# VH-VL binders against q58483, part 20

Target 1, 193 residues: q58483
Amino acid sequence: MKVIGISGSPRPEGNTTLLVREALNAIAEEGIETEFISLADKELNPCIGCNMCKEEGKCPIIDDVDEILKKMKEADGIILGSPVYFGGVSAQLKMLMDRSRPLRIGFQLRNKVGGAVAVGASRNGGQETTIQQIHNFFLIHSMIVVGDNDPTAHYGGTGVGKAPGDCKNDDIGLETARNLGKKVAEVVKLIKK

## First folded at step 5 (VH-VL; framework fv_anetumab)

Design e8
Fold by ESMFold2-Fast, scan of step 5:
Structure e8 (fold): chain C 193 residues (1-193), chain A 124 residues (1-124), chain B 111 residues (1-111)
Amino acid sequence: as target 1 above (193 residues)
Amino acid sequence: QVELVQSGAEVKKPGESLKISCKGSGYSFTSYWIGWVRQAPGKGLEWMGIIYPGDSDTRYSPSFQGQVTISADKSISTAYLQWSSLKASDTAMYYCARTPIYYGDSWYEAFDIWGQGTLVTVSS
Amino acid sequence: DIALTQPASVSGSPGQSITISCTGTSSDVGRYNYVSWYQQHPGKAPKLMIYDVSNRPSGVSNRFSGSKSGNTASLTISGLQAEDEADYYCSSYTSDSTYVVFGGGTKLTVL
């Protein structure tokens, strides 16, 4: 079993990265292999809308997206994290999401477990609307969507931070990310057993 | 055009109070952090602290915590650096500089626009 | 003391390449990709040359490049020109309560 975590932050180290890694650490504690991927280190281009991926099963644009999609296809669970931009996901994560259309051919992410993480500048800072956007992505890929487990038990990992490292002191945010990881691990084990 | 304009040079005696200013223009003042950087004569740059004018979130270097006060008045797009009691060791060039902020992962970024500097001389 | 270590001076001739190092710890340069480089001409305010280790602001010559390996960041200036003569400072975000630290500065002489 393997779960990957993808940070859509334009920054390679950040509050989004801290929360995604916290969730992955909780998953690793359950004996599941984990891998972290930062989109800040990747060459991403927007979807060109040519429909060739539907006909050929692969996007014709040559960049880092194909390798990321391959890792998504091979994983049992996927955590997507994003900073909040206008109440939604970052441009980096949106590019990956829009470019994922080839994975809907045969629904290659079917029944994989999806968890969402969002970081805003304040507690009421658009984390939930951003998480909802990520959940809609999981749903259109026929994935199983989970939120964070008890005791936090909401929609996913929700962090608050403005400067790098601010989320180190966001005990609530870190707990939501950790409980998200625990729920992802629980459901992955249930599906694979 | 985007610029930061600082108040003029100051000559003070030890024990006196002082407040210098940094006025932003050509951009949304409340959308950027304003930092203060000190440079003693013939020495390097020292980061003092930053403020986000939109909500007055202020962060100080431990070396300057309690030694200075950083504030901002968003109605006139001006940030301030203030001493209650100057020391001779406060003699330095003081720069203000801005850094971006976004509502997502709002990083402390590089200082992209700098003021021209305010020379503060403290002598007895 | 200074938090980040830079050589006090470097020199080169027009057309040469030089590299300035900036060495920190695992709590700053080694941990975060938030290394910036500033150029300061005598009597002038610093100017941002590089941010986030290797990114150039609009208007900065591609002769200036940045990199990082472990706890050491580097600024490389290729095709040296007389106007490059200045003091250069690195800075990094730090994971302790300091937030930002600067290097001691490097005087570049172009002769």
Scores: ipSAE 0.040, ipTM 0.594, lowest interface PAE 6.6, mean pLDDT 87

Design e9
Fold by ESMFold2-Fast, scan of step 5:
Structure e9 (fold): chain C 193 residues (1-193), chain A 122 residues (1-122), chain B 111 residues (1-111)
Amino acid sequence: as target 1 above (193 residues)
Amino acid sequence: QVELVQSGAEVKKPGESLKISCKGSGYSFTSYWIGWVRQAPGKGLEWMGIIYPGDSDTRYSPSFQGQVTISADKSISTAYLQWSSLKASDTAMYYCARHGLWEDSYYYFDYWGQGTLVTVSS
Amino acid sequence: DIALTQPASVSGSPGQSITISCTGTSSDVGRYNYVSWYQQHPGKAPKLMIYDVSNRPSGVSNRFSGSKSGNTASLTISGLQAEDEADYYCSSYTSDSTYVVFGGGTKLTVL
């Protein structure tokens, strides 16, 4: 079993990375292999709408997206994290999401477990609307969507941080990310029985 | 255009209090951090601290924690740097500067005030 | 206060290029791509020349470029002009309690 965590932050370090890693650490404690991927250092290009992926099963654009999609296909669970940008995901994460259409050929992510992480500037700073956008991505890929486990038990990992590193002191945010990881691990184990 | 306008030069004696100002215009004042940077005569730049005017969240450099107070009044788009009791070692040029863009960043200063010279002598 | 290490001075002739180094640690320059450079003329406020290692704000000449390798960031000025004579400061984000740290500054003399 393997779960990957992807940070959509345009920054290679920061609060989104911290929360995604916290979720992955909780998953690793359950004996599941984990891998962290940052989009900040990747070559990403937007979807050009050419429909070539329907015929070839692969996007004709040559960049880092295809390798990331291969990792998503091979994982049993996927955690997507994003800073909140106008109540939604970063451009980097949106580019990855839009470029994932080849994985809908044969629904290659069917029944994989999806968890979402969002970091905003305040506690009511758009984290939940951003998480809902990520959940919609999981749903259109026929994935199983989970929220964070008890006692936090909401929609996913929700961090508060304005400056890089702020989430180190966001005990509530870290707990939601950790409980998200626990729920992802629980459901991955149930499916792989 | 984005502009930060600081209050005028001050000449003070040790032990006196002082509050200097930095007024922002041409942008959403509550959406950006405002920082204070000190430059002692003939010396380099030292970061003192920052404030987010929307909720008054403040962060200080350890060297200046307890030495100064940073505040803001969002109704007049003005940030402040205050001393309760000045020392001769506070003699310096003080700059206010806006941190980052709309994405939320305080690790670079994109617009600077003209500076306020504070001279403290006996 | 802890400062990043810059040479105290550099010099060059008009038309030449020079490079100013900024050396930190694995907790600031070596870890994050959040290095900025500021130009300060005598008696004036600093002006942002480079942010996020290599990006130029609108209005900054393309003669100014930034880079980073390991714990050292560099500002390169090509085609030196008399107006480039100024003090240059680097700055980096740090995730410790200081958040922002400046270099000690470099005085550039042209001619």
Scores: ipSAE 0.006, ipTM 0.536, lowest interface PAE 10.6, mean pLDDT 86

Design f1
Fold by ESMFold2-Fast, scan of step 5:
Structure f1 (fold): chain C 193 residues (1-193), chain A 123 residues (1-123), chain B 111 residues (1-111)
Amino acid sequence: as target 1 above (193 residues)
Amino acid sequence: QVELVQSGAEVKKPGESLKISCKGSGYSFTSYWIGWVRQAPGKGLEWMGIIYPGDSDTRYSPSFQGQVTISADKSISTAYLQWSSLKASDTAMYYCARSPLYWDSWYDAFDIWGQGTLVTVSS
Amino acid sequence: DIALTQPASVSGSPGQSITISCTGTSSDVGRYDYVSWYQQHPGKAPKLMIYDVSNRPSGVSNRFSGSKSGNTASLTISGLQAEDEADYYCSSYTSDSTYVVFGGGTKLTVL
């Protein structure tokens, strides 16, 4: 079994990366292979709207997206993380989401487990609305959506950080990310029985 | 009392294999990157690569890709740098250094350094 | 041969200020605010003095300050002391191969 975590942050090692890695570390503790992917290091281009993926089952744009989509197809679980930008996901994560249309052909992500992470400037700083956008992405891909496990038990990993590294001191946010990882691991194991 | 403790000096012959270690203590080992930096005698610092012990995500400098292997064992909080076949040009001081995931510049903000492992390769 | 450019040596007298430059390209120093400075005394491991262009780690004297303009980062040491005599290295993140690049190093002599 394998779970991947993708950070939509434009920063290579920002607060979003910290929370996604925290969730993946909890998953690795359960004996599941993990892999982290930062979109800050990737060449991403927006969807050009040509609908060729419906006809041929693949996107004609050559960049880093296809390799990421391949890893998503091969994983049993996917964690998507984003900083909060106007109550929603980053442009980087939105580009990946929009470019994922080929995976809906045959619903290649069906029954994979999805978990969401969001980092905002305050505790009620748009993390929930950002998580809901990520959940909607999972739902349209026919995935199984989970929130963070007990004792935090809400919608996913929710961090607070304004400056780089602030989330290292967000004990509550780190706990939500760990409990998200535990829930993802639990459900991945349940599905793969 | 955060520290990185490296293995002792090594004297080897060309063609021999070697694995040196870097043990972290006083912090969460899986929450920080461990980088390897080389310093040839009388020369400057050269970046070799970095590993995140929590998931073994490893990145190499192009100059060292395929020349060395970086690995980590999180159960004993230890990172490793390994050669399959040493060359005389591998003679150098090798430092491990911690890069905080908490800083945006994880690649170059090495806040804690090991004491160094001197590797001498000669006939 | 990809090293950032630093002067080989600089010198100053006790109590004075000196500045060490670190020149890169638009793909490293010029693009990112991810510049660090390290101090190395003979026979010792490097010590982080500045990170992210101008930030000081806990325990580093406020006599050390960093700045950046265009493709050049600068380390300034005010109130120069004998203990400041050391080799200084800059480093920067670079997008070209997602790795760290170091400067060639500058030997500071306190006369």
Scores: ipSAE 0.007, ipTM 0.476, lowest interface PAE 9.2, mean pLDDT 86

Design f10
Fold by ESMFold2-Fast, scan of step 5:
Structure f10 (fold): chain C 193 residues (1-193), chain A 123 residues (1-123), chain B 111 residues (1-111)
Amino acid sequence: as target 1 above (193 residues)
Amino acid sequence: QVELVQSGAEVKKPGESLKISCKGSGYSFTSYWIGWVRQAPGKGLEWMGIIYPGDSDTRYSPSFQGQVTISADKSISTAYLQWSSLKASDTAMYYCARSPLYWDSWYDAFDIWGQGTLVTVSS
Amino acid sequence: DIALTQPASVSGSPGQSITISCTGTSSDVGGYNYVSWYQQHPGKAPKLMIYDVSNRPSGVSNRFSGSKSGNTASLTISGLQAEDEADYYCSSYTSDSTYVVFGGGTKLTVL
């Protein structure tokens, strides 16, 4: 069993990274292999809408997206994290999402477990609308969507941070990320049993 | 044109209070952090703290926490650094500098600097 | 509180390349890609030369470049010119607090 966590932050060690790593650490404590992927150092290009991935099963754009999609296909669970940009995901994460069309051929992510993380500048800073966008991505890929486990039990990992390292002291945010990881691990184990 | 303009040089005695200013112009003042950096005579740069004027979120270096107060008045695009009781060891050049806010985390690069305010504290 | 380690001085001749190191720990330079470099001429405010390890602000000469390996960040100045003579400071984010840490500074002399 393996769960990957992907940070859509343009910053490799930003607050989104801290929350995704916290969720992955909770998953690793359950004996599941984890891998962290940052989009900050990846070459990503937007989808051009040419429809060749539907006809040929491949995207003609040459960049780092294909390697990430392969890792998503091989994982049992996927955590997507993003800073909140105007109530939604970062451009980096949106590019990855839009470029994932090839994985809908045969629904290659079917029944994989999806969890979402969002970091905003304030507690009511657009985390939930960003998480909803990530959940809609999971749903269109026929994945199983989970929120954070009890006692926090909301929609996923929700952090507050403006400056580097702010989420180290966001006890509530860290707890939601840990409980998201625990729920992802629980459901991955149930499905693989 | 983006600029930060600081108040003029100050000469004070130990125990006196002081408030120096940093006025921003040419940009959205509430959209950027303002940091304060100290440089003692013949010494290097020391980060003191930073404020986000949009909501007055303020962060201090541990060595300056409780020693100074950082504040901002967004209605006049001005940030402040204040001492309740100056010491001779406060003699230094004080710079304000602007840093962008991104919704995820960074405020570590200071792209626009004020000209500096020289504070001299002597008996 | 803490300072990153820089050599006190470095020197070069016009047209040469020089490199200034900035050494920290895994809690600052080694752990994060938030390293900046500042140039300060006597009596002037610092000027940002490099941010996020290797990025140049608009208007900064491409003779200035930044890099990082492990716990050490480096500023390289190629085609050294007399006007490059200044003090250079590195800075980094630190995970030990939300504060920024500066290096001790390096005096560059162009001879």
Scores: ipSAE 0.006, ipTM 0.534, lowest interface PAE 9.8, mean pLDDT 86

Design f11
Fold by ESMFold2-Fast, scan of step 5:
Structure f11 (fold): chain C 193 residues (1-193), chain A 123 residues (1-123), chain B 111 residues (1-111)
Amino acid sequence: as target 1 above (193 residues)
Amino acid sequence: QVELVQSGAEVKKPGESLKISCKGSGYSFTNYWIGWVRQAPGKGLEWMGIIYPGDSDTRYSPSFQGQVTISADKSISTAYLQWSSLKASDTAMYYCARSPLYWDSWYDAFDIWGQGTLVTVSS
Amino acid sequence: DIALTQPASVSGSPGQSITISCTGTSSDVGRYNFVSWYQQHPGKAPKLMIYDVSNRPSGVSNRFSGSKSGNTASLTISGLQAEDEADYYCSSYTSDSTYVVFGGGTKLTVL
């Protein structure tokens, strides 16, 4: 069993990274292999709308996206994290999402477990709308969407931070991320019984 | 044009209070962090702290926590550095500098600097 | 208040290339890609030359480049010119209790 966590933050050590890693740490404590991927150091290009992936099953653009998609295909669970940008996901994460069309051929992410993380500058700063965009991505890939486990039991990991390391002191945000990881691990184990 | 303009040089005695200013112009003052950097005579740069004027979120270096107060008045686009009781060891050049905010992080690079305020504390 | 480690001085001749190192720990330079370099001429405020390890602000010559390997960041100046003579400071983001730390500074002499 393996769960990957992907941060869409343009900063490799931003607060989104902290929350994704917190969720992955909770998953690792359950005996599941984890891998963290930061989009900050990846070469990503937007989808050009050529439809070639429908005909050939692969995008013709040569960059880091194909390797990330391969890791997504091989995982049992996927956590996507993003800073809140105008109430939505970062450009980096949106590029990955839009380029994931080849994985819909044969629904290669079907029944994998998806969890979402969002970090905003304030507590009611667009985290939920950003999480909803990530959940819609999971749904169109026929994945199983989970929120954070009890006692927090909301829509996913929600953090507040404006400076690197701020989320280290966001006890509520860290707890939501941790409980998200626990729920992802629980459901992955149920499916892989 | 984007600039930070600091108040003029100060000569004070130990135990006196002081408040120096840094006025931003040519940009949205509430959307950038303002940091304070000290440079003792003949020495290097030393980070003191930073404030986000939009919500007065303030961070201090541990060396300066409790030694100084950083504040901002967004109605006049001005940040302040204040001492309640000056010491001779506070003699230094003080710079303010601007840093952009990222969505889930901040930028530690200071892209626009004030001209500096020389503070001399002697008995 | 622990500063990043820089050589006190470096020197070069016009047209040469020089490199200034900035060594920290795994909790600052080694961890975060928030390394900046500043140039300071005598009596002047510092000027940002490099940010985020290797990015140049608009208006900064491409003779200035930055890199990082492990706990050490480096500023390289190619085609050295007399006006490059200045003090150079690195900085890095660090833990949430210290936020920003500067290097001790390097005096560049163009001989």
Scores: ipSAE 0.012, ipTM 0.565, lowest interface PAE 8.8, mean pLDDT 86

Design f2
Fold by ESMFold2-Fast, scan of step 5:
Structure f2 (fold): chain C 193 residues (1-193), chain A 123 residues (1-123), chain B 111 residues (1-111)
Amino acid sequence: as target 1 above (193 residues)
Amino acid sequence: QVELVQSGAEVKKPGESLKISCKGSGYSFTSYWIGWVRQAPGKGLEWMGIIYPGDSDTRYSPSFQGQVTISADKSISTAYLQWSSLKASDTAMYYCARSPLYWDSWYDAFDIWGQGTLVTVSS
Amino acid sequence: DIALTQPASVSGSPGQSITISCTGTSSDVGKYNYVSWYQQHPGKAPKLMIYDVSNRPSGVSNRFSGSKSGNTASLTISGLQAEDEADYYCSSWTSDSTYVVFGGGTKLTVL
């Protein structure tokens, strides 16, 4: 079993990365292989709206997206993290999401477990609306969506950080990310049972 | 154009108080951090602290916490560095500098610098 | 105490390439891709030359490039020119209680 975590932050080691890594650490403690991927150092291009992926099963654009999609296809669980941009996901994560259409051919992500992480500048800073966008992505891919486990038990990992590294001192946010990881691990094990 | 303009040179005696300023123009002052950097004569750069004028969130280097006060007045786009009691060892050039140091900013660097304020503390 | 280690001086001749190192720890340079380089001419304020390890601000010559391997970041200046003679400082964000840390600085002498 393997779970990947993808950070949509334009920063390779920012607050979003801290929370995604925290979720992945909780998953690794359950004996599941984990891999972290940052979109900050990847070449990503927006979807051009063509239908070639329906016919060929892949996008004609040459960049880093295909390798990431391959890792998503091979994983049993996927954590997507994003900073909050106007109550939604980053442009980097949106580009990956929009370019994921080839994976709907045969619904290649079906029944994989999805968990979401969002970091905002304040506690009520758009984390939940951003998480909802990520959940909608999981749902259209026929994935199983989970939130964070008890005792936090909400919609996913929710961090608060304004300056780089602020989330390392966000004990509540880190706990939501850990509990998200625990729930992802629990459900991955149930499905692979 | 974006610029930071600092107050003029100061000559003070030990024990005196001092407040120097850094005025931003040409950008949204409340959307960027303002950092203070010290350079003793013939020495390198030491960061002292940083303030986000939008909410006055202030962070200090451990070496300078309790030694200086950093503040900002949003209404006049000005940040301040203040000493309650100067020491001869405070003699240095003091720079202010702007940074978009916030969650998931596109970079983490001081891109615009003030011209510096020379503070000389002697008897 | 200065957390990031730079050589005190480096020298080169016009047209040559030189490299300045900046060595930190696994809690700063080794952990984060938030390394910046600043150029300071005598009597002037520092100027940002490189941010986020390898990115150049608008107006900075492509002769300046940055890289990082493990706990060490490097600034490389190719096609060395007399005007490059200056002090160079690296900086990094940290994961400890110190928010930002500078290197000790390197004096570059051309010729």
Scores: ipSAE 0.055, ipTM 0.619, lowest interface PAE 6.1, mean pLDDT 87

Design f3
Fold by ESMFold2-Fast, scan of step 5:
Structure f3 (fold): chain C 193 residues (1-193), chain A 123 residues (1-123), chain B 111 residues (1-111)
Amino acid sequence: as target 1 above (193 residues)
Amino acid sequence: QVELVQSGAEVKKPGESLKISCKGSGYSFTSYWIGWVRQAPGKGLEWMGIIYPGDSDTRYSPSFQGQVTISADKSISTAYLQWSSLKASDTAMYYCARSPLYWDSWYDAFDIWGQGTLVTVSS
Amino acid sequence: DIALTQPASVSGSPGQSITISCTGTSSDVGRYNYVSWYQQHPGKAPKLMIYEVSNRPSGVSNRFSGSKSGNTASLTISGLQAEDEADYYCSSYTSDSTYVVFGGGTKLTVL
């Protein structure tokens, strides 16, 4: 069993990274292998709409996306994290999402477990709207969507931070991320049983 | 339309206090960070610190921590840089500049700059 | 104390292209895609020319372009014009307690 966590933040050590890693740490404590991937250091290009992935099963754009999609295909669970940008996901995460069309050929993410993390500048600062966009991505890929476990029990990991490292002191946000990880681990174990 | 207007030039003696201002207009003042940058005569740019006026969250460069105070009054869309006791080495042009907020952090890019305030400290 | 290394001067003739380098470390320029470039004319405030390595703000000529490779970012100015004569500063984000570091500046002379 393996769960990957992907940060859509343009910063490798930003607040989104802290929340995604908190969720992955909770998953690792349950005996599941984890891997963290930051999009900040990746070469990402937007989808050009060429439709070649339908015909060839492969995208002609040469960048880091295909390697990330391969890791998503091989995982049992996927956590996607994003800073809140204009009420939604970062451009980096949206590029990855839009470039994931090849994985819908045969629905290669079917029944994998999905969890979402969002970091905003304030509490109720667009985190849930951003999480909803990530959940819609999971749903169109035929994945199983989960929120954070009790006692926080909402839609996923929700952090608050304006400057790098601020989420280190966001006890509520860290707890939501940890409980998201616990729920992802629980459901992955149920499906792989 | 969007602009930052700074207070006028100052001539001071060592040991005197000083507070200079930076007034924002044409945008939502509480939604952007305001940074302060120093430029000594004939020298390059040096970052001093930054404030988010919406909640007064303030960050300082280690070189300026404890040497200056950055503050803001959101009711009049004005940020301030203050010294309790000036030194001759404080002689410089001081710029304020606006930085957009990333939703989970801030940019290092300063997209709008004030015209600068020249501070001269001499005996 | 200057954190990023730039050449002190660069020169070119009208119509030519020039490139200004900005070298940092694996903890700033080499790590993050948060490199900005500023133009400063004598007696004026700096103007943002490039942000996030290669993005141009509205109102900045497409003759200005940015890139990076490893620990070095570059500003390229094509079709040099007399008005481009200015000092150019790079800056980079760092996540340590400093947050922002500037380069020493490069004086561009258009001959």
Scores: ipSAE 0.012, ipTM 0.553, lowest interface PAE 8.4, mean pLDDT 86

Design f4
Fold by ESMFold2-Fast, scan of step 5:
Structure f4 (fold): chain C 193 residues (1-193), chain A 123 residues (1-123), chain B 111 residues (1-111)
Amino acid sequence: as target 1 above (193 residues)
Amino acid sequence: QVELVQSGAEVKKPGESLKISCKGSGYSFTSYWIGWVRQAPGKGLEWMGIIYPGDSDTRYSPSFQGQVTISADKSISTAYLQWSSLKASDTAMYYCARSPLYWDSWYDAFDIWGQGTLVTVSS
Amino acid sequence: DIALTQPASVSGSPGQSITISCTGTSSDVGRYNYVSWYQQHPGKAPKLMIYDVSNRPSGVSNRFSGSKSGNTASLTISGLQAEDEADYYCSSYTDSSTYVVFGGGTKLTVL
C-alpha cells in the first residue's frame, strides 16, 4: 500500500508542506509507504483544452505532469494540499488538477482514498472553501473522499500560517492533519484487505 | 510609486526613549511584512524583527526581543521601532524594508527599502 | 545569532566573472530555498539582487545569478563592471526562532 502527498504551494518548504508531511507521517506510522511531492520545483503548464488525451490517452504537453499522474495512478491514497488562493487552490495545484483528465479514461483513480489540506493566513481564512475544491476534484475522479478522523472530525487538514514554519506551532492544524492521515490509512486498509 | 520613507536622524543620550517611523506608500500596506534591519557603523546587516500590519503579528530576532518594540498603525500606513531606554551601543543606521506575504508563507526577500534613519546615542 | 559565512572580500577585473559564497547550516541554507542577495553601495540602502536562491527581481541585470549546493549558496557576477563594486550580503530563512539571518558581507573590489 502506498499513499502520496502533493503540495501545491509555490514554495518548497512552506506551511502547506508541513501539514501534508504531518498527514503522511501519521500514515507511515500505520505501516503504509508514503511519498511527498512538491509542485514548487516542477514544470507545470495549463490544460490547453485540445481533448487529445481522450483519443491518444496522453497529453501532448511535455512537462512534469505526466510523471506525477503516473504516481497518482499507482497510489492507493492521495493527499492534496494547497495554500488558500482567493478562497481556492493555488494555480500550481489547479494546473495539475486540470491536466489529470487522462486519468478519467477508465476512471483510473476510482476508489482511491482522497484527503485534503489547506493553509490560510487566519483561522477563518478560506481553508474550508479550498478543501471543497479539492474534494470536488476527488469526486469527479470517482475517488473516496475522507475528512479528518476523531477527535477533530471536520473536512481535512486546516492550518494557519503567514511565515515559514508557523504551522509548527499550530497545534490545532497539526492535529487535523494527523487525524486526516489516520482516516486515510484506515480506509486504504479497509479497501485493500 | 512604491516607497518606504523613514523619519529623520536622531541624536539622543543614554537612557532616553526613542520611536522612529517608516511610512509606506504606493501599495497595500496591510498586504506586506515590514522588517527592521540594523547596521552599526562599519559593520554588516543585522535583522531585528518584522511585523505584518494587517494583524500586528510581530516576530523578533532573539538578540532584540525585549530590547525594542516593533509596532504599526495601518490607518496611516506607518511602522515603528521603539526603545524605552537607549544605550550607546544602539548607535547605528536603521533600515525598514518590506517583504511580500506569499499565500501560506512569506518571502524573506526585502524588495523595497527605506532610506535609513541614523540614530546616534552619546553623552 | 552568528551570521552566515561569506568571504570578507573578493576582487576581479572588468569583464571577468567572480563568485561569492554564503555558507550556513542544515537549519537554514541547507534546508530552505529562501536565500536572498543584496548589493549595498557606500552610504546607500541595500538593493535586492536575487531572491529564492536564483530568481532575479525585475530590472536586475542577467549578469547576476544565484545557485545553491548543500549548505552553500553562491552569487555569481559575470562580465564584471566598475559599478558592481559594492558590499554584498546574503540572507536565509532559518527554522529556529531567529527567522532571518544575514551573512557577514563581502566587499567586492573591481580593479
Scores: ipSAE 0.066, ipTM 0.646, lowest interface PAE 6.4, mean pLDDT 87

